VH-VL binders against q04399r243to374. Designs and how they scored, part 1

Scores and structures below are computed, not measured.

Target 1, 132 residues: q04399r243to374
Amino acid sequence: LINGKSSDGETIKIGFNTEYLLLRIVNSGMSGTQVFHLDGFQLIVLEADGIMIKPFIVQTINLAVGQRYTILVKLKSDTSFIRMINGCNKMMGYITKQWWFYKEGAHLDLPKNPNDVSIEHLPGFTKAELYR
Positions, changes and structure headers below are counted from each chain's first letter, unless a header gives other numbers; antibody chains are not in Kabat numbers.
F, E and O are the ipSAE of ESMFold2-Fast, ESMFold2 and OpenDDE, as the mean of both directions, binder to target and target to binder. V2 is 0.75 times the mean of E and O plus 0.25 times the DockQ between their complexes.
[cut] stands for letters that were removed.

## First folded at step 1 (VH-VL; framework fv_tixagevimab)

Design t01
Fold by ESMFold2-Fast, scan of step 1:
Structure t01 (fold): chain C 132 residues (1-132), chain A 120 residues (1-120), chain B 109 residues (1-109)
Amino acid sequence: as target 1 above (132 residues)
Amino acid sequence: QMQLVQSGPEVKKPGTSVKVSCKASGFTFTSSAVQWVRQARGQRLEWIGWIVVGSGNTNYAQKFQERVTITRDMSTSTAYMELSSLRSEDTAVYYCAAEYSSGWYEFDYWGQGTMVTVSS
Amino acid sequence: EIVLTQSPGTLSLSPGERATLSCRASQSVSSSYLAWYQQKPGQAPRLLIYGASSRATGIPDRFSGSGSGTDFTLTISRLEPEDFAVYYCQQYGSSPPYTFGQGTKVEIK
């Protein structure tokens, strides 16, 4: 979902001195709404569908099929790991997957058994209809 | 000079509604999030809800969900909290608090509080 | 909802002493979603710590936060007269509401 990668359990390495993370998020699926959230961070939206917009902050982004956003995230200097939550709308509800960002040079020691999350309970989530 | 200024005290009868305002100055309102909390005399802080100003997305505590509406007016840099069907136990000081564009959930700017009294 | 339980309810100490305040969550907080506030009588709360351990701007270094999972601590290394107040923790977990603990009163012995 980010940089052409699936949400299938991969970690994402970010630079050692990264203070701002610029993400280009797309819902490239064939059906269903996707939800994107970073634990502990607000998302500053800079572009929607390739068009620069007046920046605004959201806690969670809903992406309909084919939608894309460019978002800016401000990182804490002491943050070595960030949990990314991606949810996909399926026939009987949402399927949630987790990804982990880690800074270059950090020991890769991800939390065991991170808390289960429901995307419907994410900060700023607005419930979407199953069919858009 | 970042500041939140709330509307003045209100005295309401049970069953009515109150709308409290929270005007931001000195920072980019559209990049902020505003939470509302209340505190009855001698009691703990109680979270009501919050709004992400740019998107208009809101979350409310279940206790208030049926009675509270949080909105904003970006042209006047003002957030609002409206509480309906007032009861005597709603008597409290209501506070707004804002994050200054940091993305860190630093609610470091607080309004002075608005006393809402519900009686007789 | 996540319930935050603070202890002790009241902490009676003298200036110069160390204060240790606890905040226990009913569920793990998935990241650094925890903040600490100070409130003095008749005043709005003041942010002290965000993200469990990051000191807010202008907050003296005698204040520090620590903890993870369900157990969080606010420490005041040497109490000053102006530190006698009520302290609240708040969580910003993935499941709203963003609840407060019931508070710990730090009072003069």
Scores: ipSAE 0.000, ipTM 0.492, lowest interface PAE 15.9, mean pLDDT 73

Design t03
Fold by ESMFold2-Fast, scan of step 1:
Structure t03 (fold): chain C 132 residues (1-132), chain A 119 residues (1-119), chain B 109 residues (1-109)
Amino acid sequence: as target 1 above (132 residues)
Amino acid sequence: QMQLVQSGPEVKKPGTSVKVSCKASGFTFTSSAVQWVRQARGQRLEWIGWIVVGSGNTNYAQKFQERVTITRDMSTSTAYMELSSLRSEDTAVYYCARESYYDLGMDVWGQGTMVTVSS
Amino acid sequence: EIVLTQSPGTLSLSPGERATLSCRASQSVSSSYLAWYQQKPGQAPRLLIYGASSRATGIPDRFSGSGSGTDFTLTISRLEPEDFAVYYCQQYGSSPPYTFGQGTKVEIK
């Protein structure tokens, strides 16, 4: 949400008692590496390309074409929103898309400046689903 | 190096207030939560409350919520804990500690501030 | 609130021996959000283990943590002279208040 407005693809509501987000991320494009980041959170990687791995912690993930990861994020009790960034920086500079997860009833203070460009029309995209 | 430096010791009379400062350096202050913990001589650690620095959101243990206020000043990278209506049983060492947004425990601690409450 | 009970209260051992410290929670601690701290007289606590089993930066490999649910253990495989101290467990789950155990004192025999 910017100025209290959102799109269906931009803002994701999470339940009051959500303690963890489980994100399944895939780069289903034909070319271009994607970068994934959650502002203020580290990512716990549980699965790479359909294979369970020993968990490890990173701040960003680079997704080559066809790669997929399962990521766990622990939420603090006072987490009201999480800003999710997915971008492609392989050629021609930064192209980014922002999403927000927010708890029901939370106040949202978001940046006014929309300096991000939609990457939905690029060769790949990232999907996510919520899990408690 | 990552560090939290607290203000010096205080001697207070019952019924007064004390305000302890905790100055951060060597890490990004805005991406942390600052927790406050106290310990009376020979006793266990007791959690008082926290502040999420970036948002200013606070949470306090029920025992302290009527008397404690935790704040921060981002321009000076300093957190504060103010405890009012002091009693003799508030005599303790008060610590601030950093918890990163990443739930990796309290990895950086202040040196502690002795607060003595006596008549 | 979650109550953490540590045992034994005091553990008397010699350098070179193994120390095993227990922490039991009154209810399940969500996932792996239990920490262990070391405290020496006149000093602030020092983080040893977070997430039940992960060693904090700079902590020697003789320290290890294990356990899940309600039962957690800190093990020091071979005590060094500097390891004689008080050890506290703490839960820092998704909802405060965060609580500490009463401590286990590891003292020289």
Scores: ipSAE 0.000, ipTM 0.518, lowest interface PAE 16.1, mean pLDDT 74

Design t04
Fold by ESMFold2-Fast, scan of step 1:
Structure t04 (fold): chain C 132 residues (1-132), chain A 119 residues (1-119), chain B 109 residues (1-109)
Amino acid sequence: as target 1 above (132 residues)
Amino acid sequence: QMQLVQSGPEVKKPGTSVKVSCKASGFTFTSSAVQWVRQARGQRLEWIGWIVVGSGNTNYAQKFQERVTITRDMSTSTAYMELSSLRSEDTAVYYCAAGDWLEDAFDIWGQGTMVTVSS
Amino acid sequence: EIVLTQSPGTLSLSPGERATLSCRASQSVSSSYLAWYQQKPGQAPRLLIYGASSRATGIPDRFSGSGSGTDFTLTISRLEPEDFAVYYCQQYGSSPPYTFGQGTKVEIK
């Protein structure tokens, strides 16, 4: 559920936004099913396997080989890093505040209807790839 | 299941500081947030501030910002609230509450600590 | 700062009756960040509802929450003797301060 964000309706302008993090995650390995979790955060699922879906909120995503999701994370105002967990807490990484900003001076505005979200390429977010 | 046990009652003189502890037991402390709330006799609940246990990040209500410090010690699973420059108006029961930071469901509460500020 | 206003201040009801409690916010609050608590004299608050409508673990199904935006409601479908208490709403959005309403007292008629 995306609350109260709006844009010009055509594109997502991204950059200096402390309210939301947009992640694209994929299980591209041959390791089998992976569990993805951001410690302390809900995951708002926007896309499953490249197809926009009606948004829903989960705490954990199970990814079979080749599955992918696009998710939004609503940040707490005091968040400076997020701990990423996969493989049942056996492998982890950290996303620092610098990874939330795609371009200086831009901002993330979401369309009023989440089903209308248009997602641009996000270079620099390769750390969102699952660790095996 | 996690429980929160707070330190015992305090009687303080105006101008001094008080530090209340909140000790967690169980297995959810590292993924929790701990909020501090007070209630004067016959009054409403008043939010003081909170700490995200994993990061140590804090936020405080404007009313308390210059006088309150919230900390935690991961090794002892304990959160602390220190309030300085005490006034008679600070006389209240102080509660800590912990919960699932993800859902903001503060379902585990301490028993409360009575802080009396009197000359 | 978001101000939460609860109404009525006092509900005088008998066991078996329905209680409806209101919580109004001065600004829009995401339903994901609205909670309801019960407090009995001399006790710490007990979480009843979080995310505006999700019951906390162990809370009876006679308690339900609803609402969005600025208007939220807690309903107790059939009062039990143990339900006579003070009820508080709280909002905790992405930005502090997280604020409480002033409380609604549900008392025996």
Scores: ipSAE 0.006, ipTM 0.515, lowest interface PAE 15.0, mean pLDDT 72

Design t06
Fold by ESMFold2-Fast, scan of step 1:
Formats: structure tokens, C-alpha cells, sequence
Structure t06 (fold): chain C 132 residues (1-132), chain A 120 residues (1-120), chain B 109 residues (1-109)
């Protein structure tokens, strides 16, 4: 059941028995850093730039132009919704977009403001340019 | 438990400024947004402005934008609202409310309110 | 600025009855950005419903919200003694200011 309407972001349905999400993320832009985060979940990195690596765990991934990662996310049995946050560094700051993964049979409760996320303060965010 | 705790009541003279604090605990303050709302006795809630804590970005209602400044201190998990050039019609209870943007659901958690009385 | 108009101003009912409260917006509001609050004298508002229809944590299932566009409704299916209070709607559109309605008082008949 989906109960709630929003013109903000996108929703992605996943199977009732899904225990893991396998996500392939890429920064296909030409000049900006991209940030990826799943609210409340650890990201298990399996692959970087097409090469399988020894798995490691992060909270947030920073993608430079052209970088690619394959990540695995372990879902909890009581997980009905997962908020996905994607941010892109622009000339005057960050533009963020959020999406929702939801399990079949769940009520979908969407957040009221998709643009209130601060990428710079997500767990594990790295802002290398500002610390050089 | 999750809490927003506001500073105590204020009595001010017209033309002065007041600064009200709102201390957050029990959730990730840096991922939150804090809004300020006031209510005069027997009247509607009136939105003043908000701050996105992580970025420091603010927005104010047009009625208040020349007199209000909203700030935060991330090290103490505290948001502030300063209102200048006080008038008698600014007498009201001022509330802060926070949105927990780190959760799947957005909820507004409210402070207990701060009574600001403006009188000569 | 979006103006929210609530009706009726006062609703007089007995415990066990159904309460239906209306909130109308001067411009279309995405249902994702409409909330309902309960306020008792001397207390801060309490969030009941967000996103027009989603109940906040800890809110009893007798409270429900519905609506879209310019017309939104809060329903209390069976009034309990503790439900007699003032109720406010608020819109949280993408562009502030985030305005409140003037309130509906639900009182004991």
C-alpha cells in the first residue's frame, strides 16, 4: 500500500523478501563531485571503477568525475523505507536529490522537504578541497 | 528522550532586542532543520523563519526579515533567534521546532516555548 | 504567500462522535507539504499528521488526514476526552514562508 503523495524525488519498489540491495553508482558529470548516501545504512563497497576490491564499509561515498562504485546494502527485517540522498557539487554549493526505496506492502511516508539535506554534514562526508 | 529546551522568559522594553535559544538533544542536530514560530495570546501560530543546521542557510518570513536573525552553534547543538527593534505587538510565546532529517520520517519536535513580553 | 483557511472555527461534539476538520489553501499545495497539529492551552503544538495523510510517531490511529490540491481534511473517528483542543494545519511548500491556518477549536458539547 502506498499512502502519501509527493512530487518530490522518486520512489523505487523492492521485493518483500529483499535482504540486500546491490547498487551501481557513477558520476557521469563533467566537472562536479557527487555524493551518495543511504540514510541509516552502511554502504559495503565491493567494486571501484570496475575492479573488484576487498570489501570495506563507509557511511557516505564521494565520487569524483567518472568514478564508479558497486555497493551492497544490508536491509534490516523491519525496514520498510530507505531514503537515498544524491548530491552534486555546483558552482555555488550543493544540489541534492532524494529518492525512496520501499518494500512491497509498506505504507509510503514521504519526507516533507527534499531540499533540506546538507551534504557536507552527512556521516563520512569528505570535503578534501576545503581541508587542503 | 529527544528534547528541545528553550531559554527562559524575557521582559524587554520597546526598541531593544531579544535572543532566544533552543538546545537540541537526542537526535543528530547537524542533519536537522530548525524553524521558529510565535503565538500571541489567543491568536494563530505565525511562522518566523528557519535554518538548515548543516549549511547555515536561512529563510525568513517577509514580515520579519529586516528584524530577525536565526543562527546556530553546532558545537553546542543550539539554535538561536534574535528579534530586534521590539514593539508591543511582538509580545508572544516563541517556539522552536526541529525536523529530524536523518530519519526516514520527518517529525517536528517542539520546544516548550519562551514567553517574550515587550512593555515600557 | 499561501493562505490557509480552516473551517469550522468551532466544532462542538460529544465523546465518541466523529470530527471532520477542513483546511483550504489559496493556491495548490502538494500533499507532501501539509501537516496537522494539536494544541492544548499553555502547551506547545503536537504534530499529528504530516504529508497530508501520514500519522506521526505515537499518534493514535483514530486520527487520519486526507486531501490534495487546495482541500485537506483531518478526521478524528471517535473523539476521546483528551482530543478536545485546537487544531492547526500548516503548509511546508518548497518555497517559504510556511504558513498556518487560523485553527479549529474542538470543544465538548
Amino acid sequence: as target 1 above (132 residues)
Amino acid sequence: QMQLVQSGPEVKKPGTSVKVSCKASGFTFTSSAVQWVRQARGQRLEWIGWIVVGSGNTNYAQKFQERVTITRDMSTSTAYMELSSLRSEDTAVYYCAAEDTAMVYYFDYWGQGTMVTVSS
Amino acid sequence: EIVLTQSPGTLSLSPGERATLSCRASQSVSSSYLAWYQQKPGQAPRLLIYGASSRATGIPDRFSGSGSGTDFTLTISRLEPEDFAVYYCQQYGSSPPYTFGQGTKVEIK
Scores: ipSAE 0.000, ipTM 0.477, lowest interface PAE 16.7, mean pLDDT 74

Design t07
Fold by ESMFold2-Fast, scan of step 1:
Structure t07 (fold): chain C 132 residues (1-132), chain A 121 residues (1-121), chain B 109 residues (1-109)
Amino acid sequence: as target 1 above (132 residues)
Amino acid sequence: QMQLVQSGPEVKKPGTSVKVSCKASGFTFTSSAVQWVRQARGQRLEWIGWIVVGSGNTNYAQKFQERVTITRDMSTSTAYMELSSLRSEDTAVYYCARDIEVAGTYYFDYWGQGTMVTVSS
Amino acid sequence: EIVLTQSPGTLSLSPGERATLSCRASQSVSSSYLAWYQQKPGQAPRLLIYGASSRATGIPDRFSGSGSGTDFTLTISRLEPEDFAVYYCQQYGSSPPYTFGQGTKVEIK
C-alpha cells in the first residue's frame, strides 16, 4: 500500500519542484508476494527491512510477506506523470493495480487508455508461490 | 448487496458465436478477477478461463484457447465471455464467479445465476 | 493438468448421519488451493470450504474440510434435509488450468 492507496487508477500529487521520490513500500499481508515497478524509472534501494544497505539499482522489486524497502527514484525534469504498477501474487496468476503520480501544475489529463504492462514481462520479475 | 447478474438464455446455430455478460454490483469491481465455468446437463463443472479486472489480463484453459475471448468494461462493471465456432457439445449453463482476496486468502465467493446456451440446428 | 477424482460417486444416507466425501489429486496440491462447493438442481454452485479447511461466510459448522498433499476430505457431521445435493472439489493453484472433480451425489436413502 502507498499513502493508503489500494485501488487501481488513483492519482497521487507531487510537488512542482520534486526531483526525487522517496518511497517506502511494504508487504504487510499474511501471505502472497508483491511486485513493485515504476514505468520508465530505475529504483534505487536504500533500506531493506529497516536496515540501511549499500545502494543498488533494480527495475522491479519482489516483496515476500513482511519485507519492506525504502527506494529512491530520480525524476526527469520533463516528467509530468509516472505510472506505478503494483502486482499481487494471486492463486490464478497476478492482480495488477496501477496508480499515477502527477506533478502539481500539470493539467490532469492522464492517458485515457494506458498501455497494460504484463507483470510477467517486467524486468527482474520473479514468479513466487503463495505461502512460501 | 453483492451480486453478479448474467445475461439471459441464448439459442444459437452451430458455427455461430455467443457473448455472455456478467454485471457486477455492490463491490469494488477493479479489485477482483472473474472466472468463467460451464456445466452441461448432468456433467461436471468445467473451467474456461479468467480475467483480472484491473489489468485486463486473461488466462484460458487449453481446450478453449482457440475459441474463447474474455473481456471487461470498467465503465459498466461488466465482464464478458465470447465463445466462437459453436458446436452442439457447447450446450451448457455458463457461470461467472468472483475471485477475491480476503486477509491473504483467495476464493470464488459470488457466482452469477448462470446463462443457458443451447446450440442446435 | 491436475486431475481430481472424487469418491464415492454416490453416497446414500439418512438425515442425522455423517457424510465423508473424498477428493484425490493426481499430483500434490497445496491445501491453500483447494475448495469445496455444494450444488442443488437448477442452482449455481455455492462455496462451502476454501483453503482445504476454512468455512465460507454463512456456512454451518457441521461442514468441515481437511487434508493435504493429494488426499482431501469434506465432512458433514450430521446431515440435514437441505444438505442432500452434489458436492464438487476444485483446485486453483498458481498454474492454470483450474480443475474440478466429477462430483459426489449425496442422496436420501
Scores: ipSAE 0.000, ipTM 0.490, lowest interface PAE 19.6, mean pLDDT 76

Design t09
Fold by ESMFold2-Fast, scan of step 1:
Structure t09 (fold): chain C 132 residues (1-132), chain A 122 residues (1-122), chain B 109 residues (1-109)
Amino acid sequence: as target 1 above (132 residues)
Amino acid sequence: QMQLVQSGPEVKKPGTSVKVSCKASGFTFTSSAVQWVRQARGQRLEWIGWIVVGSGNTNYAQKFQERVTITRDMSTSTAYMELSSLRSEDTAVYYCAADEYLFWGDSYFDYWGQGTMVTVSS
Amino acid sequence: EIVLTQSPGTLSLSPGERATLSCRASQSVSSSYLAWYQQKPGQAPRLLIYGASSRATGIPDRFSGSGSGTDFTLTISRLEPEDFAVYYCQQYGSSPPYTFGQGTKVEIK
């Protein structure tokens, strides 16, 4: 899923009939907190650190080093692409990466400027949370 | 397919309470969220509060927090908004609106009830 | 709370003309959490645009939304007679309250 790729605007193909997107998000770095958000979608958290929890809804997830979450997202029938935003706090600033999921067989029509979204505008994000 | 049907118009005296219902049809209610909005004649839309149907969690605008209670009954697929200590300034059309599937992205309220006129007069 | 200010208050135009409506937020709003509604007298609001730029199902392509940060725009490229109405923006971010602008009335010249 998220595996440390450095390219902006990477695309990830998913099956055309995907109704539910299951994501396993891991902060496998040695330092720094990561922030995860799917633009336009709420996240249903199913597992924290490999343990099933009572599901709850968030718009943004903060991951400390070594934390992992399993997230379920229900796709709308008209959804052909989803923008994923992954941000991390590193010494000397913030770095953000963007990913696009698109359904297999759908016409791929991506926004021109996927990097126009600032991490500060992500729902539920606060700078203080990145340090824990 | 979600459809919202609200209870009929109400005429209330100052100091009393009103309870407006919003009945959802279809199998989408348990995963939905319902917001309540009002509009006085010639005025802007004013957000009152919302409820996440599955959890029962509510959030209210500060202006209404002491007077409003939003609830739901999952067995009848109905959301309720109760407003107490009514004043003439509460005379307005009250709307419920729902996101059919809360988990299909961030909340946007595509389904609206027809509105309930609440008149507060002495 | 985030305050949304719409301008102009009233926009007087003729059918066939382009309408441009503004919504300014007192604080930055993610484009994912801004919606536009149309309301006609005696009717419930009708969702036009969600996520600042995505048209709701059944909404004609003459309606388009744009903007980011604090400045958002609704454009109606060619006004039809049925488009003369009041338009509201709403922010529906992660933390309530979800607030509405005061509305822009689009009326016939």
Scores: ipSAE 0.000, ipTM 0.498, lowest interface PAE 13.6, mean pLDDT 74

Design t10
Fold by ESMFold2-Fast, scan of step 1:
Structure t10 (fold): chain C 132 residues (1-132), chain A 125 residues (1-125), chain B 109 residues (1-109)
Amino acid sequence: as target 1 above (132 residues)
Amino acid sequence: QMQLVQSGPEVKKPGTSVKVSCKASGFTFTSSAVQWVRQARGQRLEWIGWIVVGSGNTNYAQKFQERVTITRDMSTSTAYMELSSLRSEDTAVYYCARETIEVYYGSGDYTFDYWGQGTMVTVSS
Amino acid sequence: EIVLTQSPGTLSLSPGERATLSCRASQSVSSSYLAWYQQKPGQAPRLLIYGASSRATGIPDRFSGSGSGTDFTLTISRLEPEDFAVYYCQQYGSSPPYTFGQGTKVEIK
């Protein structure tokens, strides 16, 4: 993350006429908690660690090592890109990475100045605690 | 038109199995959960089980746990309920119903807005 | 599991009268995820109210839902001839199983 830009951004095409995006999210790291957020979107959680659950809606997901979630995202009619934010613990702080999903046929001009976002300021962020 | 269309009536002998289908049309199937409910003549609605279409996760009422299997086929937008070891008291109309999640920035809603027409299952010797 | 108890079992009323139907849960219903359905003989249930108080699309404003926690009410302010039917409540809280009440029959006097 240099001068508010992600040098390691990724672009994923979303199918034409897709109204929903289905994502499998996993913390495959060997260190602490990961945070997942899609800028401007709600996350519908369909599955948590293989456990049966009723779907529920969150803005941000906190993943401990090895945790998995299946998430459904409803796309807006004018959605051309989705900004994905991921944070991971590093000692006394966090490292934030950003990626973009693009709708097939949409204009593929990346946002020129993506802001560095503190994961502590993401909607629905929950800091890992001993009593969680 | 948005609708759920169920398979036709079944007549089964005790000890056999029945598999009822529920096909979604005119609607995005992936964002749905589908519940199965039955009603014997003159009786209350009875919940059987539920499937989250996107993940395939299921949950069954304890009464049916050992005899029911709910599945879906994403390519045909169809949910299925299979009930085994049929008894005469399983004679009922079986319904599928969709739980829809409507999501937009800052909000979300849950609705059971579409029901299948029902499938009569008769169990008799 | 949450047990839903509806009362009264039967309401005998005339067109133009007000109907008040109760649904009580054995424990608190998460997020007020409670629905009301109307069922006529030979037909599938029709959704009237979801989330305890939200009216489904196309449902007349004479139907209203209220309540939270364990106590829920469906009110029909002025009965029309087509409103004579059986009404069911269902809870669909944060985790299954989902359960139905036993129904309240609204019949013409």
Scores: ipSAE 0.000, ipTM 0.519, lowest interface PAE 12.7, mean pLDDT 75

Design t12
Fold by ESMFold2-Fast, scan of step 1:
Structure t12 (fold): chain C 132 residues (1-132), chain A 127 residues (1-127), chain B 109 residues (1-109)
Amino acid sequence: as target 1 above (132 residues)
Amino acid sequence: QMQLVQSGPEVKKPGTSVKVSCKASGFTFTSSAVQWVRQARGQRLEWIGWIVVGSGNTNYAQKFQERVTITRDMSTSTAYMELSSLRSEDTAVYYCARDYTVEISGGSYEVYYFDYWGQGTMVTVSS
Amino acid sequence: EIVLTQSPGTLSLSPGERATLSCRASQSVSSSYLAWYQQKPGQAPRLLIYGASSRATGIPDRFSGSGSGTDFTLTISRLEPEDFAVYYCQQYGSSPPYTFGQGTKVEIK
C-alpha cells in the first residue's frame, strides 16, 4: 500500500521467499494525481477501483484522487531490492519520491543509481493526465 | 553459484541437426524462462526463442520456426535447443540466458531482461 | 520487427575519456524494455543496464543509461582499461522477436 508517509530513502521489507508482490495502490491525497512505477518491472493490473478487470500490463500507473489499483509483480529469485518511484503533481512542478522494497535477510547496502529519476521520463507517462 | 552451463562444441555436416543443452543451478529453475540467442563471428546477437520452464510454453523467432525446437527437463534443471537442417550460415556461438518471463491469464506474457548467460556453445557447420 | 541501429560502429578513445553510445529504434520502444550488454572477445554478454536506465547488480557507477521512444544512450563517464569492449543494445518488449543492435566497439586509440 502507498498510504504511508513518503520521503526519499523509505524502505519496505518483504518476505525472504516472496515470488509475487500483490500491491494495492491508492491515491488518498486531497488533490493532485500520483504516478506509480517499479524500476525495471512491468505492472500487471488486476483490479481498478475494486473491480476485477481483464489483466493488462503497463509500465506506469497514473492515479487520480481516490483511485485505486491492484497490481501483480513477479519477483526474480535473486531480487534483493526493488526501487519504487512515486510521483506527485504540484502546481510548481513534480515531486518525485522513491522507496525500496527489500527481501528479509538481504544486506541493506542499497545500490546508488547515478541516473536521476524524473516522472516525465518514466515509460508511459503522459503530461496531459496531470493538472497544471 | 548461480550459473547456466552449456554443452561442449559441436562440428556438424550440412543437413544434420544439433542439440545444445543448458543446465541451470543456484536458482529456482521452475520460476524462470530460458532464452536462446546466437552470434556468428563478428555479427550481432540474434534471438532464437524462449521457453517458460514452468509451463513448457515456447516462442520462436519466425526465421527459426521451421527448424528449432526448445524443450526442458525439470528433473535435471536443463533446457535444450535443437536446430535442424543445418546450413553453413548456422555456424555461430549459441547462448542460453535466464529471465523471469511471467505467463499471465489469457496467454499474455511479461518479459524480463537476460540477467545470467551460459558460456556459449560453438556450433560449426562444414562439409 | 523492431530494428535497433547503433552508432558509431567504432569509437576510438583513450582511458579517462567519456564514451557516448547511441541506439536508435525503427519504432518506439518502451524504456522498460531496453537493455545494454557488454561483450569481451570469447565471452558471453554481460548485462549492464536494464529498463533503459537501471544499473544491473555489480555494475560500476561510471555506466549510465538514458533515453525514451526511439533514442537511447549508454554513457561511460570515464573509461577504464577494462571497459574497452563491444556494447549491444537490446529491446525485450512483450512481443517477440527480441532484437539486438549491431554493436558499438569501444577500442583503445
Scores: ipSAE 0.006, ipTM 0.555, lowest interface PAE 10.6, mean pLDDT 76

Design t13
Fold by ESMFold2-Fast, scan of step 1:
Structure t13 (fold): chain C 132 residues (1-132), chain A 125 residues (1-125), chain B 109 residues (1-109)
Amino acid sequence: as target 1 above (132 residues)
Amino acid sequence: QMQLVQSGPEVKKPGTSVKVSCKASGFTFTSSAVQWVRQARGQRLEWIGWIVVGSGNTNYAQKFQERVTITRDMSTSTAYMELSSLRSEDTAVYYCAAESGDYEVILEYYGMDVWGQGTMVTVSS
Amino acid sequence: EIVLTQSPGTLSLSPGERATLSCRASQSVSSSYLAWYQQKPGQAPRLLIYGASSRATGIPDRFSGSGSGTDFTLTISRLEPEDFAVYYCQQYGSSPPYTFGQGTKVEIK
């Protein structure tokens, strides 16, 4: 999905008429909980660990090591971009990165500092998940 | 301390099977993924497959998928690799390894930073 | 499958010198999925670098990685006696098998 670099957020171009995003999210490390959020959108969970489940809706996804989720996101009619926020639990707190989905032709001003977002204040996040 | 401990050396005849164990300690086995890699004497490392411990889901290199089975036992925190229809070319040291994810990189490949000591498997006629 | 070719096969140097090791992929590899390992005789490999340029925990700062696309480099800025070993690159971003290079042996001159 994203080939990433350590210092910067990434941009992902989507088709002009895209109404739904289908995301396959995986935590490929051995330790460290991962957190995913799409700013302004609900996440519809369709699969957990490769198994189709009864769909449920969340604002934020938490992934333990090796966990996988297939997530469906319905885009709003006038959406030109979507901010995706990812966080990883570290001993000194959370490390946060940002990615942007943008439609063809959109201009996107990325934050100068990727760490200007705190996942502790995201909708649906709880501090208890830092120690899970 | 994170550690993987493997079973002892094996000597097998062609056409038989071998099952190597890999016992995890010092980390949460349920949330881990265990990979298997082999190395013949003086040769490169060769990836065999992996298992996501929590789900039991596996992925194998196509070269091995007809002969290899990777499993785990949650109660003993142990992963297993069984290789069947052994031939002399399977003589190698077999390693289990795991990704710690302790690095400051989100969802990128973290590498295999915890390794077992290796198990020598000798296939001779 | 992606083939990784390392060069040189053998690098003969003295302590204090700079070592530069190359890993070339047969097709483009995301830098997020390239790692370097050190292996000494009779031992399991040790992770040095992941994501092409990030040092693993406990790895001295004399080790650094760089590169993207098909060309990747491991640099040891000043060789220490314990650095004489075989070094392997690995890619983990394509469909299996997740392939290793054939190794570069760094030996005492």
Scores: ipSAE 0.005, ipTM 0.497, lowest interface PAE 12.8, mean pLDDT 73

